# Designs tried in a protein design chat: VHH binders against p21908. Part 16

Target 1, 324 residues: p21908
Amino acid sequence: MEIVAIDIGGTHARFSIAEVSNGRVLSLGEETTFKTAEHASLQLAWERFGEKLGRPLPRAAAIAWAGPVHGEVLKLTNNPWVLRPATLNEKLDIDTHVLINDFGAVAHAVAHMDSSYLDHICGPDEALPSDGVITILGPGTGLGVAHLLRTEGRYFVIETEGGHIDFAPLDRLEDKILARLRERFRRVSIERIISGPGLGNIYEALAAIEGVPFSLLDDIKLWQMALEGKDNLAEAALDRFCLSLGAIAGDLALAQGATSVVIGGGVGLRIASHLPESGFRQRFVSKGRFERVMSKIPVKLITYPQPGLLGAAAAYANKYSEVE

## First folded at step 4 (VHH)

Design Q13 (framework vhh_podentamig1)
Fold by ESMFold2-Fast, scan of step 4:
Structure Q13 (fold): chain B 324 residues (1-324), chain A 120 residues (1-120)
Amino acid sequence: as target 1 above (324 residues)
Amino acid sequence: EVQLVESGGGLVQPGRSLTLSCAASGFTFSSYDYGWYRQAPGKQRELVAAISGGSTLYADSVKGRFTISRDNAKNSIYLQMNSLRPEDTALYYCAARDYFGSDYEPFDYWGQGTQVTVSS
């Protein structure tokens, strides 16, 4: 059956026709992108998509939303659209819908994407298991964390706020970094270290610890300097970032009982080539007596181009198109 | 508004070379990550290469044959394709991402694509 898949972010909304059957996404059609500022509501963008398609829209929608999805009224930063889940079917003239958070959509996408979209980072080069738990994390503006349980031919997604657990220092330098960051943030979550802005937090702490002057850099400039390897302090910050990413990926796998780990997002893609040369693997497996267990866990990177749209369609398929 | 326009595609014989270009406009070029994806008939888009600053990532199938590069002064991204094979036949897409896009999306913006056909 055809459904309308929608990925709604701050400034843009993406639409596609997906075909779902027997709990699977069979195809994802051509994407149409609208600027949310140029359309007064989701309903109007929906109508424009129908006009472009040139035929009646399916009476089913799957929506990935870049914010919390529980509540009577849903709003986003930088997006004037207001969603009311209770009236969505009436407003769009549809029979069914699924509404999921954006990182929840990533977890659903992982359950449905081909192994060719899961690039190998470290550990055994094996396909994701058909049974068991998969830990999924993605550094970006913050740190997204979810996990996925596959069992008896079905799967279940658990959305978490795992990016907000505490940062655990593992050496003397990290003790000093934590102490410095406590001056700014009091409680220091792992997201303060593992996120786009987290590189800046590490950089500032390292500069203060070394007693060296640093320029106030915007985060983009800092990432560029670190990746180009032309600034010792920025490189040191990136090295620490990769160490801590490995540590938290391993801790989440332990906490969630995972036998595989998937990293998503643009920051993950950006640093993927650095991870094999970094301390990522060392920190991922260095869990005391569990080191041998950790060494058996494959770590993969998402390269699928539209995980939000795929994930929305996958969530709909999981809920409505599965048959016994 | 971010706009990406690909060029340089065409028909080419196996073993030859082709260079794709992507012209970017409507934003600060140096503040974005870029990539090339391709889509063969009947398949979904797959990553070919990505570039962030000076760091590059390649799909195993093209590693050693293709080179991605960027020219910040010209607001352009390039894909140099050497030793082309029939299986490289696909529509090639340029992609861009804000340095701090969402936690989950690898790329936020896409070009319309340019066709590359490798055949005799």
Scores: ipSAE 0.494, ipTM 0.791, lowest interface PAE 3.1, mean pLDDT 88

Design Q14 (framework vhh_podentamig1)
Fold by ESMFold2-Fast, scan of step 4:
Structure Q14 (fold): chain B 324 residues (1-324), chain A 120 residues (1-120)
Amino acid sequence: as target 1 above (324 residues)
Amino acid sequence: EVQLVESGGGLVQPGRSLTLSCAASGFTFSSYDYGWYRQAPGKQRELVAAISGGSTLYADSVKGRFTISRDNAKNSIYLQMNSLRPEDTALYYCAAEDWYGSDYEPFDYWGQGTQVTVSS
């Protein structure tokens, strides 16, 4: 059966037609991207998507939402759209929908993607286990964290707000970075370091520590400078980012008893070539007496181009697998 | 609707004092933490001072010169600025933040800002 898969972020919403059957995603169609600021509501973007297809839309939707999904009214910071789950079927003229948090969708996607979309980063080069816990994290606008439990041919997604745990400094430079960021944020969550804007926070702190003049930069420009090696300070900020990403990935795996870790998100894709040569591995395994345990945990990187859309469709397929 | 309105800014000579006030409306004042932030041209917005119940936090550059306070009965917070320096010149923002929830940007509620210029 065909469904409309939707991945809703702050600034953009992505639409696709997916085909699902017997708990599986059989196909994911061409992506259509809308700027959320250019459409007054989800309903209007939905109608526009139908116009572009030139045929009636399926009467089923799977929606990944970049925020909490429990409540009567759902809003996002930089997105004017307001979702009311109770009225979604009426507003979109559909029979059924699934609504999941955006990183919950990524976890569903991990459960359904093959090993060709999971590039090896470090640890044993093994496929993801059929049983056990997989920790999934990904920097983006913030830091997404979810866990996937696989058991006896089934899986369950644990949605979390793990990006909001505290940043733990592990060396003298990180002590100075934390002190600087406390002046701006008071409490410094790990997301202040490990996110798209987090590179800018590290960069500004390093500039202040080195006594170098700081100029406000767009996040995209800073990421380009760091990744292309055009600025030594930006590259140093990226190296620090990768160290802290390794540290938090290891801590989350310890906390949830994970035997595998998956890195996702747009930032994960951007740092793919840098990450294996970074300090990520060192920080991931350096957990005191648990170093032997940590060394046995494979770490993979998602390379699938549309994990939110795939994950939304997968969540729908998983929920309705026993009906089909 | 939640609203924060700053007042008390202006032009002042170095070494003088100013008191900034922020009036809050549209929510339960005592349930939130408050802060003063400032932004000079070409620089990032930075925390000046914050208050949570009886606890206060100050940026190193203003510690000993500035004092933050709150008046729950008047739904207001204040920033007493003493011994002002030219480098204190900035647009000053009042912010209300849920310190008991998630600490992420953008912050819950912001005023429109009040200009403080320290110059002769």
Scores: ipSAE 0.000, ipTM 0.131, lowest interface PAE 15.2, mean pLDDT 83

Design Q15 (framework vhh_podentamig1)
Fold by ESMFold2-Fast, scan of step 4:
Structure Q15 (fold): chain B 324 residues (1-324), chain A 120 residues (1-120)
Amino acid sequence: as target 1 above (324 residues)
Amino acid sequence: EVQLVESGGGLVQPGRSLTLSCAASGFTFSSYDYGWYRQAPGKQRELVAAISGGYTLYADSVKGRFTISRDNAKNSIYLQMNSLRPEDTALYYCAARDYWGSDYEPFDYWGQGTQVTVSS
């Protein structure tokens, strides 16, 4: 059956037609992207997508939402849309829908993703396990964290707010970075370090620690400078970012009992070429007595171009699969 | 309701000083981060200065000339602007965000802005 898959972020919403059957996503069509600020509501964007498609839309929707989904009224800070789950079927003129947090959707995508879209970062180069726990995290506008349990041909996704746990410094430089960020944020979550804006936080802290002049940079420009190696301090900030990403990936794997880790998110693809050469692996495995256990955990990176759309479709397929 | 009201803008000659003030209400002042943004005609809005607790951040173009400060007792944020230049001409906005929040957008509450014109 055909469904409309939707990935709603702060500034953009992506639409596609997906075909699902027997708990599987058979196909995902070409994406259409809308700016959320240019459409007063999801209903208007939905109507625009129908116009573009040139035929009636399927009477089923799968929606990934960039925020918590448990509530009567759903809002995003950067997006004027207001979602009321109880009225979605009426508003969109559909029979069924699923609504899932955006990183929960990424976890669903991982469950359905071909290994060719999971690039190897470190550890044993093995496929994701058919049974057990997979930790999934991804830096983007914030830090998404979820985990996936596979058992007996089924899977379960647990959505978390794991990006908001505390930043744990592991050396003297990180102690100084934490002290600096405490002046700004009081309590410093790991997301303050591991996110798009987090590179800027590290960069400013390093500039202050070194006593060098700091230039205020747009996040996009800072990431470009760091990745291109055009600025020594920006490159140092990226190195620290990769170290801390390894540390938190390892901590989450330990806490969740994972035997595999998958990295996704908006920033993940941009740092893909840097991760294997970075301090990521060193921090990931350096868990004292558990170093041998950690060294056995494969770490993969999502390279699929639309994991949110795939994941929304996968969540719908999983919910409406045949249950024996 | 979080409200930010700017004041202190005006016409000023190059090389002189001007102090902008921002009065904040409707929340616990000390729990928020604050910043000053500006928007020149035909340009995008840009961050000029930010303050959170004792930490301050400045745009390169204003570093050493502008100073941001906060007065928790008066629920006010200030931008001291020294050695003003014609290119500092812009509409200046006060902005605030939750101090404990984790968000991509650095600031989520805005004042209406105050015009600063630097000309002879």
Scores: ipSAE 0.000, ipTM 0.150, lowest interface PAE 13.4, mean pLDDT 83

Design Q16 (framework vhh_podentamig1)
Fold by ESMFold2-Fast, scan of step 4:
Structure Q16 (fold): chain B 324 residues (1-324), chain A 120 residues (1-120)
Amino acid sequence: as target 1 above (324 residues)
Amino acid sequence: EVQLVESGGGLVQPGRSLTLSCAASGFTFSSYDYGWYRQAPGKQRELVAAITGGDTLYADSVKGRFTISRDNAKNSIYLQMNSLRPEDTALYYCAARDYWGSDYEPFDYWGQGTQVTVSS
């Protein structure tokens, strides 16, 4: 059956027609992108998509939303749209919908993703398991964490707030970084280290530790300087970021009982070429007597271009198009 | 208005080279990451190359043959394709990412694509 897949972010909404059957996404059509500021509501963007398609829209929608989805009224920062889940079917003139958070959509996408969209980072170069747990994490504006259980031809997504667990320092420099960040944040979550803004937090802490002047840089410029190797302190901050990313990926795999790890998000893509030569693998596997176990866990990076759209369609298929 | 416009596609013989260009407008070019994806008939889009800050990333199928580069003064991204093979035949898309886009999307903006056909 055809459905309308929608990925709604702060400034943009993407629409596509997806074909789903028997719990599977069979195809995802060409994307149409709308600026949310140029449309007064989701309903108006929906109507415009129908006009562009030139035929009646399917009476089913799958929506990925870049915020919490449990509530009567859903709003996003810098997006004028207001979603009311209880009235979605009436407003769009449809029979069914699913509505999921954007990282929930990524987890659903991983369940349906071809191996060609999972770039190898470290560990054995093997396909994701057909049975068992896959840990999924993605640094971006924050740190998204989920896990995926595959069992007996089915799968289950567990959304978490795992980005808000505590930062665990693993050496004396990280002890000092933690002490410095506690002055600002009191409790320091792993997201304070592993996120886009987290590079800036590490940078500031390193500057304070070394007694060098700290200049306020916007995060975009800091990331560019770190990735280009144009500043020793920024590069040191990126090295620490990769070490801590490995450490938290390994800890989450241990906590979730995972046999594979998948990294998503734009920050993951930005650092993909650094990860094999960074301390990522060292920290990922250095779990005491579990080092041998950790060394057998493949780590992959998502490169699929529309994970939100794929994931929304996958969530709908999982809920409504299964035989059982 | 963010716009990405690809050019440079066409029909080429196996073993030849081709350079794709992507002109970006409507935003601050230097504040974005860029990539090239391709989509063969009947297939889904796949990553070809990305440039993030000063770093580059390539798909295994094109490593050593393709080179991605950026020119901040011209607001342009390039894909230099050498030793082209029939398997490289696809619609090639330029993509851009806001540094603070969605946590979970590799790229936020896409061009309309430029066709590359490698055939004798």
Scores: ipSAE 0.000, ipTM 0.365, lowest interface PAE 11.9, mean pLDDT 86

Design Q17 (framework vhh_podentamig1)
Fold by ESMFold2-Fast, scan of step 4:
Structure Q17 (fold): chain B 324 residues (1-324), chain A 120 residues (1-120)
Amino acid sequence: as target 1 above (324 residues)
Amino acid sequence: EVQLVESGGGLVQPGRSLTLSCAASGFTFSYYDYGWYRQAPGKQRELVAAISGGSTLYADSVKGRFTISRDNAKNSIYLQMNSLRPEDTALYYCAARDYWGSDYEPFDYWGQGTQVTVSS
């Protein structure tokens, strides 16, 4: 059956016709992208997509939403659209829908993703397990976290706000970094360290600790300097970022009993070539008596181009795959 | 407003070279990461190469043969393809991403694609 897959972000919404059957995504059609500021509502963008398609839209929708999905009224920063899940079927003239948060969609996509879209980072170079827990995390503007449980030919996605757990320092330098960041943020979440802006937070803390004057660089210039390795302080900040990414990836895997870890997002892709040569693996496995267990966990990187759309379609297929 | 326009594709013999270009407009070029994906008939899109500042990533199938580069002054991204093989035949897409705009998407914006055919 055909469904409408939708990926709704802050500034854009992407639409595609997906074909789903028996718990599988058989195809994902050509993407149509709308600027959310140029359409007064999801309903109007939906109608515009129907006009472009030139035939009646399927009476089923799968929506990935770039925010929390539990509530009567859903809003996004910088996006004028308002979603009301209870009236969504009525407003779009459809029979069924699924609504999942954006990182939940990534977890659904991983469940349906071919191994060719999962580049190896470290650990044993093995395919994702058919049974067990997979932890998925992605640094970007923030830190997305979700988990995937595969069991008995089925899977379940656990949507989380795991990026907002507390930062745990693991050495004396991290104690000092935490103390400095507490002056700005009071409570310091792991997302304050592991995110695009997190590199800037580490950089500022290191500069203050070393008593080195720093200029207020924008985060983009800082990332470029760090990746090129031409600035000692920026490179040090990137080294600490990779160490902390390994540490939190390992902690999340321990907490959920994961036997595989997947990293997603643009920042993940940006640092992929640095991760194997960084302190990532060292911190990932250094979990005391569990070091041997941790060393057996493969870490992969997502390279699939449309994880939100694939994930939305996959979520619908998973939910409605149940037969008598 | 944000646009990516690919060029430089065409028909080429095995072992030869092609350079693909991608012209970007509608945003501050240096504030974005870029990549190339390709899609062969009957297959899904796959990553070919990515560039963020001076850092590059390549698919195993093209490593050592292809080189991605950027020219911030010209708002352009390039893919230099050497030692082309029939298996490189595909529609090639330029992609761009706001530096940290999404926690999950590798790229946010896509061009229309340019066809590369390596005759055998």
Scores: ipSAE 0.392, ipTM 0.744, lowest interface PAE 4.2, mean pLDDT 88

Design Q18 (framework vhh_podentamig1)
Fold by ESMFold2-Fast, scan of step 4:
Structure Q18 (fold): chain B 324 residues (1-324), chain A 120 residues (1-120)
Amino acid sequence: as target 1 above (324 residues)
Amino acid sequence: EVQLVESGGGLVQPGRSLTLSCAASGFTFSIYDYGWYRQAPGKQRELVAAIYGGSTLYADSVKGRFTISRDNAKNSIYLQMNSLRPEDTALYYCAARDYWGSDYEPFDYWGQGTQVTVSS
């Protein structure tokens, strides 16, 4: 069956006709991108997409939304659109829809993407298991965490707020980093360490520990200095970032009984070339008596270019795969 | 202002090679991800090749024939196209997205495109 797949971000929304069958995404048609500022509402953009298509739109929609999806009224910071889930079917004149958060869409996309979009990081270089739990995490503006349960040819996505669990220090330097960050944030979540802004938090703490004067840095400049190795402190902050990413990936896998881990998100892509040579693996496997178990878990990095649209279509296919 | 400018397109005979260049300005080149897309008349825009951090991706139709590379010192992205076929005829776009602080988003920055025509 045909559905309308939609990926809604802050400044842009993408539309495509997807073909779904038996829990699978068979195809994604030509995408149409709208600037959200140039359309007063999702309904108007939907109508324009129908005009462009030149035939009646399918009576089903799959929507990935770049924000929380729980609530009566959904808004984004730089997007004038207001989404009301309870009235979506009426407003769009459709029978069914799915609405998922953008990282939830990433998890659905993982269930449907082939191994060519999953680069090896560490552990056995094998395809993702067809059975069991896959832990998915992705640093970006925050830290996204989801889990994927595969069983009997089906899958279930567990969306979480796992980025907001506590940061656990594992050595004396991390004790000092935590102590400095507590002065600013009180309770320090793992997202304060593992996110785009998290590199800056680590950098500031390391500067204070070394007694080096700190100046406010633009995030883009800090990440560039760290990745290029042009600043010893920035490079040290990136090294600590990779260690802590490994530690939290391993902890989440232990907590959910995962047999595979997938890293996604924008920051994951930026550190892809650094990650295999970093302390990531050491921290991922160093779980005491469970080290042997951890060493058997493959860790992959998502390299698929457009997971939101695929993931939205996948979420619809998964939800309605058994509907008669 | 973010700017991507493609060059190197033109008319070539089947079986020959062509190198496309993309010059980037207005942002910090080294922490962006880059891709090459193409669009033939009447067809959907398709991904040809991409660099995401340290990883490269290729469409099945060009795998083994095309190579994407970057030169951070020159703020440039290249697409080396070997064994060109008439089916490779398209407008080729350079694209970039800012991954330093964002999640998985569509490419946000696009060049104007450079035409490649493979004909005998």
Scores: ipSAE 0.011, ipTM 0.335, lowest interface PAE 9.2, mean pLDDT 84

